VH-VL binders against p56860. Designs and how they scored, part 9

Target 1, 255 residues: p56860
Amino acid sequence: MMTAEVRTPEQGGGPLTTEPRAPRSAPGHADASAPAFGPETDPRDIIRWALAAHPDLLMPSAFNLNGVVLLDLAAQAGYRGEVVFVDTGYHFPETLATRDRLESRYPELTFVTLNAGASPDDGQTPPDLYASDPDACCAARKVDPLQRYLKEQGPSALLNARSRDQASTRADIPFVEEGGARRRVNPLAHWTREQLEAYAAEHDLPVNPLYFDGFLSIGCWPCTRAVKPGEDARAGRWAGKGKTECGLWQGENKL

## First folded at step 21 (VH-VL)

Design rc
Fold by ESMFold2, fold request of step 22:
Structure rc (fold): chain C 255 residues (1-255), chain A 120 residues (1-120), chain B 109 residues (1-109)
Amino acid sequence: as target 1 above (255 residues)
Amino acid sequence: EVQLVESGGGVVQPGRSLRLSCAASGFTFSKYAMHWVRQAPGKGLEWVAVINYDGRYKYYADSVKGRFTISRDNSKNTLYLQMDSLRAEDTAVYYCAKDFYDLARYFDYWGQGTLVTVSS
Amino acid sequence: SSELTQDPAVSVALGQTVRITCQGDSLESYYASWYQQKPGQAPVLVIYGENNRPSGIPDRFSGSSSGNTASLTITGAQAEDEADYYCYSRDSSGNWLYVFGGGTKLTVL
């Protein structure tokens, strides 16, 4: 979530030329109409549809529980593309170790780490920026590298792990979001945390070990705390900073 | 039955080196992180080091960083602690401890420990 | 710093309720876990996360937290509960660094 700043008309680029893309390889892949999916639709059916409609599909992930479950479902549904992770320099060590476990488990997927080798002391941002201006820190270390990569790759859709159960700001997420530079496909939109946990346990999925310590949504360590009893899964993100959603889904930097 | 058996303790002079071993059985060793935890005589517990399931990630307490090296051999189900430049403050019982996951920090099984005494 | 502070000793009458506390700034962000150690024995995990009991731990043991304080509560203390109790949690730096509290000796009278 960004600081609550409203976009102005002066920040917009040209109507349709803001993010140019490479020519598509075949007609109909970007133009296919989404079926009428429902709350009980198997996420793998949604993923299979997305793969047929968008063979250039990419999957960004920070390897939270939703992301790990999606990754496994996508592999089962035939996904063989990239899993894109941004190394912000502020990830918990457990997050990096989880990435490596997932890479070992899914050799059929290509794990792409953007900004690899980042650290708090690498000079990309002032050392205290994460505290004084977390939006600017996030922009430089997470949003900008991912946006640059997506612009270069030009995928017609993204496969995202968001669900309505994660936070009030996500309560209305549809299975397929239209508009912007690309479609956003949310196969887990209607799954609950309980369903995600049951799936991960049933399939013995590698999960971030901080989940055993009450971390139900894991971001950078300066802005993440354990969730208290009765709180939303994302309540521990940016506590005391007035931020509730990643900049990737808000404002002019929306994916 | 999960079993952790430490060995390699003894009396050594300051500045010398010692290698501890921990033989593991009764579980899939290569699935879990492993830890060393120590306890000086009459004192409390101190976490010393961890190594993740395949050995790529190693973390150390500040008191031992640069002097101790944790390692594992998954083909032999064995955890190691190489202790260099030993000091009197390193005198302790050293426990091998099993993480209940990988880097989850919760120790569900412990060995009985091996005593290291550093004295002139 | 990420120091965890415990009282060195507490007493409880047989069958009564006792709380053992642990205080540290990092506990606002990270839950503590609790280990029981009897003389000459290796420690045993009693509580992890907010209030999770490992298999085999009696339901008279519970955990709680508020602000920068974590608590282990034993309801209906038994003679076998006499032990040292250590809290254990992460520091505030984001590094993989965990610390024990100094320990609390529980005496059951």
Scores: ipSAE 0.669, ipTM 0.851, lowest interface PAE 1.7, mean pLDDT 85
Fold by OpenDDE, fold request of step 22:
Structure rc (fold): chain C 255 residues (1-255), chain A 120 residues (1-120), chain B 109 residues (1-109)
Amino acid sequence: as target 1 above (255 residues)
Amino acid sequence: EVQLVESGGGVVQPGRSLRLSCAASGFTFSKYAMHWVRQAPGKGLEWVAVINYDGRYKYYADSVKGRFTISRDNSKNTLYLQMDSLRAEDTAVYYCAKDFYDLARYFDYWGQGTLVTVSS
Amino acid sequence: SSELTQDPAVSVALGQTVRITCQGDSLESYYASWYQQKPGQAPVLVIYGENNRPSGIPDRFSGSSSGNTASLTITGAQAEDEADYYCYSRDSSGNWLYVFGGGTKLTVL
């Protein structure tokens, strides 16, 4: 096991005067009906609406192409909240490096890494759980940590990078999802892969290098492969296991 | 034009140390991961080590782990390989290779290499 | 440690097509890149991903993958294509290693 000596930066422990972050007064669920967005609607306008309606908006991200594009658009639209990443202990080094690049590029945003420093041997799950029970692995290492954090933070909405072009299972994703614990806003719902790639290139965004190596959707390394031409972008996720989603967006554990 | 120039090779005795350098030019050095790859005389290529763009992440082949240290100075556009406890099997041409991006799994540019000979 | 296996040597007649194959468990999950090395020279990237050619690489070079294999194909081999060819990919053993194939010596007849 190559223990990457993650030189933990010596936290020069200056006393983080944790000024008690004033309790984010839960802005009342203003039942503000989502505007009628269309395929031609600028994602930034959707984000601006979301920020106005949900000033406590949070952005979960795994820093895929969609996530990187959304992050840039959100920053442009005036988002100054948290980017929430879950370290499963099974992320590619490329993903972690991409996170670091993004964090450096967007100092106006607060990057939050849940379970930072997680590893396969950290005891959170059996070492082979990802193989024997991917659902249980994802539940324990990704969904549960995120849900706990979201429960603690209590955002009224999430800003998500999901798009219809990512997979057949996402073909009907609306701009705004209702139901569950909070509203979900998908500004990129109608953006194609080509549009995302073009935008990322135009703005020189730090895209995960694995994307250029056929990893069109990137999760944990044991459960992610490159896709072949003609395959769905998410065909490389849990390939051969009959699983298509991590569980964040479906079922009882829906975010 | 991208250029990578290795230096520091030579003849050393087993157990000794040697430090290799790779001077990079023609690209923004601080944006890319860098690798060392070696090739023993008449043998194939062997990946040795990688360092990401800011030096936070380092990985090594098992054959060199604990003995070699990869590092970089972005202000000098220079990649380093500190080789300690050298062995005869470390005899090789050592190539500096530019990652396509940051740990992107392939090398778009290579240096000409520097020869390291470990012999009694 | 996952290994990549290549045939040590292959031959092709001038103007003919040759396929060099790399096999390994990691190739189920990862693409391979291919490097050409001529005697006394540094390796040169010729193919990466499924079938991407760097600038300056002739279009006679192509890449493909199937199952646990990756292949480099030279369609219309030229004399200058005589070289050693190495596949490269990630070691899928969980140690974040990278691995080269053993190399294939291509002779153009």
Scores: ipSAE 0.085, ipTM 0.677, lowest interface PAE 3.3, mean pLDDT 88
Fold by ESMFold2, fold request of step 22:
Structure rc (fold): chain C 255 residues (1-255), chain A 120 residues (1-120), chain B 109 residues (1-109)
Amino acid sequence: as target 1 above (255 residues)
Amino acid sequence: EVQLVESGGGVVQPGRSLRLSCAASGFTFSKYAMHWVRQAPGKGLEWVAVINYDGRYKYYADSVKGRFTISRDNSKNTLYLQMDSLRAEDTAVYYCAKDFYDLARYFDYWGQGTLVTVSS
Amino acid sequence: SSELTQDPAVSVALGQTVRITCQGDSLESYYASWYQQKPGQAPVLVIYGENNRPSGIPDRFSGSSSGNTASLTITGAQAEDEADYYCYSRDSSGNWLYVFGGGTKLTVL
């Protein structure tokens, strides 16, 4: 039932295929010691190190501002691998359109859409689950497909877009996280919202148009609202719930 | 100077068809979503349809679904609205409106409108 | 609900402050934008997002929101502010629908 939709760089953005990528095969690079990175380290230097240490590096993305900035920095630093997106069936149309603009901008990258063609009424979950039990809905439609894909591909590291712009639970983010099934590299760990915005403006990056409407952290439409002035950037993800971090990024395959 | 010029309006019988055009100039047409918005005489504004920058995403108001088709030709900087099975309730001034981005839903420029009258 | 509700008419004395209100369930999740329309003219965007004014819109126009309600405020109303005002926002159901309110006629006395 699981499908992977992908375009390769050699096809110049042509028709997508369901063929998954071959498993990664560079576990020896997973043990290379990370340099001492600091707040002033250029993220491209971190990415270049990660590429040398982990040739099988993968980049999951939901195409928020930090994810789009990371994607551009990675392309500049020589990343030519996969950008992995999960279609939950509950993304804003603006998010899907942003993915398509990024595919056009970066033909050298391979955009993989997991669960392509998903919709709220496709029978993957009960119709009201997103309201009655959002964690179960997210597990079925986002976490499970991503975890399955990562298990199948076996990358030794992920390139993660975590930054200080994220929820307050992420204020002390290391550049390299050990543990779990794979290493997680956070090149933007110490970047601020101001730095992310400045970079996106300087490079005229395709951004989610909801950004212009006060959405600072964009998930699926049932759980996302515009952030009010003075609120934490993640406050719009679970308005009225008091939640600032999605627990679905936890477990052995932390992003 | 951004300009949007609608054409193709007129008087038509119920059940017939019209095609509206909107000629765009003064901006990079292919970077932006485009909208149709209508206003019946003496009434308020009603959003009709949107098409994203390259035409892959199209959305319609319930009142026109299945009867109207939005399209664009980026090589001609032109937006279209094909209106089939017209009803008296479709009588309105039809405005072409520019999204200030792609699907951001804010209309920073509007045309002068073209009147469509559906009467027997 | 996807409906945006506006009072059909509001009056303000010249130089006074007026609020034009828009209410709908979707406004908890989405900002409203506001359009001004004078007779025989195309609408003009006056406020978008929470409180952003396009270039050329006087600073007497401001926007705000609380709960399911968005407001357009005009401080020091002028004769040229007499117009119809429409709020506009998105359906909260996940459908990609744009919804205008019914419009409010502002009369400057």
Scores: ipSAE 0.320, ipTM 0.669, lowest interface PAE 4.8, mean pLDDT 81

Design rd
Fold by ESMFold2, fold request of step 22:
Structure rd (fold): chain C 255 residues (1-255), chain A 120 residues (1-120), chain B 109 residues (1-109)
Amino acid sequence: as target 1 above (255 residues)
Amino acid sequence: EVQLVESGGGVVQPGRSLRLSCAASGFTFSKYAMHWVRQAPGKGLEWVAVIDYDGRYKYYADSVKGRFTISRDNSKNTLYLQMDSLRAEDTAVYYCAKDFYDLSRYFDYWGQGTLVTVSS
Amino acid sequence: SSELTQDPAVSVALGQTVRITCQGDSLESYYASWYQQKPGQAPVLVIYGENNRPSGIPDRFSGSSSGNTASLTITGAQAEDEADYYCYSRDSSGNWLYVFGGGTKLTVL
């Protein structure tokens, strides 16, 4: 749904419209239908398709297991764009170390850290907001910076690392999501945690060490815990808050 | 198979410096984080410091922060602990310990330890 | 930062079951691991994560946790299990800082 309008000066009689510029929110060059992707489709084929359809593709990442695997697959498939990370000021040191390892490993990618140098004491939010209202803290320190950046850059699609195995709320995510401000491409939609672990081990990927200590989904330290036996991967996120999804994937803030 | 051999312990005066070494063999040293853990005579274990696989990240217990420096030489398979401004409470057996991976925090192999005695 | 608290000593009759406990605020969020140390020896890891045993550790050793308490259970205690046992986990802050408990001396009667 792109609109490129061309306008000409009005010369009398009925109006003649010439638009001086293209719309900023349209999909890429072609509104190409995705091939018939299935559960056995190689994620790299999905990424190659996405690159051809969306040369302005961006990859947001928090460098969880899924994101690390996606990053490697994307590099293999020819991705040379940005990897966008938001520094909330509340990341585990292990998460920041993982980011630095990935940056060193993939010099062909551009690592963009939004809100760089953030700290709990930087005045962006009241002290202890992370405990009293974690949704408001997340909105200010993660959601707002990312949404502002995406509006400025205007990508027609995003590469996302979501998979159906992560939570019941994700059980039906498609390979390609329409709607919202841009397409979202989920090349790992049908990969299991076991497949992701096997891939990361085979390729010696720098995985966040907390993953091996029961942190199957890693957010900021105030709202992340190790999962208990039998819990799904995201059960440790927002413990005691009744959440299973970040605001980036819900409501008006959905990417 | 995996071996860690500490050296450099001894008797030193308070306020002086000492450097410990740990020679590693039987594994690919440059793939793993390495730790120092100490145990004062008749006391429990105290984690002291960690260094990641290529030396970029170093973390310290508060009791030694600013006085001790962990380092490694991957070409020599050697871990170091530089201990400055030594105090009587630093008297301990110092163990070199291998991390499971990089910063996973679990220690699968330990050396035999080297004794540091800080006395006037 | 928080400390990990262990009872200084416990006893078990040969062949009976014993539980060694470790308490700390951080254990609500982080797994404990457990190290065994015999006199004059370096420590040995016996349980890591919630309940993983390294190779060579007998299946009579198990780990569990509830709330702010982690437990090491030895089922069918044997004479060679007599040792000091330390829990080990992350400090309660967001910093990369890990701490040992004070240790528990297990005596097998």
Scores: ipSAE 0.300, ipTM 0.684, lowest interface PAE 5.1, mean pLDDT 83
Fold by ESMFold2, fold request of step 22:
Structure rd (fold): chain C 255 residues (1-255), chain A 120 residues (1-120), chain B 109 residues (1-109)
Amino acid sequence: as target 1 above (255 residues)
Amino acid sequence: EVQLVESGGGVVQPGRSLRLSCAASGFTFSKYAMHWVRQAPGKGLEWVAVIDYDGRYKYYADSVKGRFTISRDNSKNTLYLQMDSLRAEDTAVYYCAKDFYDLSRYFDYWGQGTLVTVSS
Amino acid sequence: SSELTQDPAVSVALGQTVRITCQGDSLESYYASWYQQKPGQAPVLVIYGENNRPSGIPDRFSGSSSGNTASLTITGAQAEDEADYYCYSRDSSGNWLYVFGGGTKLTVL
């Protein structure tokens, strides 16, 4: 026996007219100004505001520590939308297992996997492109599929899991980024890695096991290594590849 | 007190099958990945297989892939290893080992092992 | 390759420092863990991650790595440290595949 999900459907609007006098679009949600958020603002209050202002909000995730914490806070704050993951063909098995754990834990969310079934030898990119031109590989296997999906869905805002580095106490990430095709909301902008770890431990969140093996920032296996003592958390990404930042936050590929 | 007790070892002819069991107690079995590790007499350790906490993900050493099947019954706190098409090189003490968490690769507790002898 | 290479035997004088090494291409990217095994006993984890000790492991045990080499160091070696020591790590393929080194017999003189 299954438990039926009962919903009250949203009532439909009135009849369509051939010559409406309504504004181009309803201005009440996409144009709302963000409140003055500060370092002590509960991330859930930021998410609740974002949901009210942007009912079409989407959450991309690679299921790193930050993303897992954000996902839990978003679910608590009433997020019921999509969690969007891109299968590059180069993810660690642990990353895919973490996604599956999160899907089981949050049945109220819709987990969307773009490019499902990808593999290194699927012909999407030349062999060894990940080593010779990591930016082009990332563009083809991660950035382009996500950008196409976001253009198709047209969300007015995204929930992002950006936070400051543990070695920095500066608040250099805004809670709300304007510009580009859509707003980007960073509820964890002023959280440190120590706060993220404490939250994940307190709530028994499904964290990628590689995190506990020194993989403090986990990307695809060809470009990711364990950090060494004294290194920055991001030092394990693109080691020996000449790349220091994901293309999602640069130039024309900025979300 | 965490305890892991292997059973089901014995002497078997090449090409035959054998099923090992590992009874677990003293921890919440359904929260942890579990492993089989073997050691041929007078030889070193060899990792054999892992199964994640709910049985969704299973991984095998190349030496056993396609012949061995790891499984678990969380309602009975029991780990299994089905060994088919046994070969002489499968002769070893087989250890059940508890993962530190899910798929973290650390073995914090081991059983005492069960001997499998494959001889013609 | 996925092989982890260890010297088969190493000796140390009582109270002295010894270093047991493990070499493999994947160790540039992955930490090694270290297991101690005494005759007739199941192995015991002594170092995990880069240099973490489980509860009950003496502070004379430490781990380190450089390039493609991981090391287990025992300072002030005791008679009870005489055992086989295995390194254990992942291969470089990105698949979930882990291997033990061949083992090093430590003799305390």
Scores: ipSAE 0.256, ipTM 0.663, lowest interface PAE 5.3, mean pLDDT 81
Fold by OpenDDE, fold request of step 22:
Structure rd (fold): chain C 255 residues (1-255), chain A 120 residues (1-120), chain B 109 residues (1-109)
Amino acid sequence: as target 1 above (255 residues)
Amino acid sequence: EVQLVESGGGVVQPGRSLRLSCAASGFTFSKYAMHWVRQAPGKGLEWVAVIDYDGRYKYYADSVKGRFTISRDNSKNTLYLQMDSLRAEDTAVYYCAKDFYDLSRYFDYWGQGTLVTVSS
Amino acid sequence: SSELTQDPAVSVALGQTVRITCQGDSLESYYASWYQQKPGQAPVLVIYGENNRPSGIPDRFSGSSSGNTASLTITGAQAEDEADYYCYSRDSSGNWLYVFGGGTKLTVL
């Protein structure tokens, strides 16, 4: 196991005196019914609405194509919150590099990496858990850290990069999801892969290079492969395991 | 037309250093990752190192790690390979290869190579 | 580290079809690229991804993958196709390292 020493540059970050961020007064859940958005609605308008309705909005991201596009659109729409990434210890180096590129490109956003420096051998999970029990692995390394952070931060809504074109299991994703611990906003719900690719190209966005090598959906390297032509974009996720989602959007652990 | 021209090869003694250069033209050099690949006489291809488009990331084969340094000067459209502590097994034709984009899995253009011979 | 393995040599009759196969654990996740090298020349990319041909590569060259294997197929081999062929991909799923196969010498009979 060649431990690629990712020389994290020693940012001589002086002690950022984390002034205790004043308890964000829970903005009253304005029960404002989401506007009727349509397929032709500019995602930026959806994001602007979301920001107005939910000033404490957070953006979880794994920096896939959709996430990169959403991040740019959100920044343009005036988002200045956190981009929350979970380091599972099993990310591709390309994913981490993409994160770093995005962080450099969008200094107006706060990139938060949960479990930064995680590794397969960090003892969080057995080394073979990803193979023997992918659900347990995802729960421990992805879902639980994110849930804990979200519980602590208590955002009233999440800005998500999910789209209907990502998978058959996402074919009915609305612009706004109700229920659970918080509202979920999906500005890209109706964007196609072609639209996302075109946008990313037009704006020279730092897309994960694996995407162009057939990794249309990128997660942890043990559980992600390139997809063949004609396959679902997420067919490369947990291929052969009977798993299609990591658990973030389903069941009791729904975000 | 894309051109890659390697230089700096020659005969050196073990333990010595050599610096290879690759002059690139015909494309926007600063947008692409670049690689070094070597081939020992009568042997197969061996990947040596990669550098991303702006030099932020560098990775090496285990066989050269700690001895070789890949670098680039985008203002000069030039790729470099600093080879220190050379060994006999480093004897090879060294090719400069253009990545198709940023750290892809294929090389769309190759130089003609430069021969490095490490001998006593 | 995962290695890519190739048969060291294969032969094909003129006008016939030949398949060169590359095998390795990384190929379960990643596509391979294929390079043709003629004596005294630099390698040339002939196939990348599942079945992409660069400009200038004849349509008799095709790529495929299955399980932990990638294959280069030449349908209707020509005399000029006699060369060494190398597959290339990641040497493992979780690092930045790359690896070539050992190469396959193709003889056209």
Scores: ipSAE 0.798, ipTM 0.882, lowest interface PAE 0.5, mean pLDDT 91

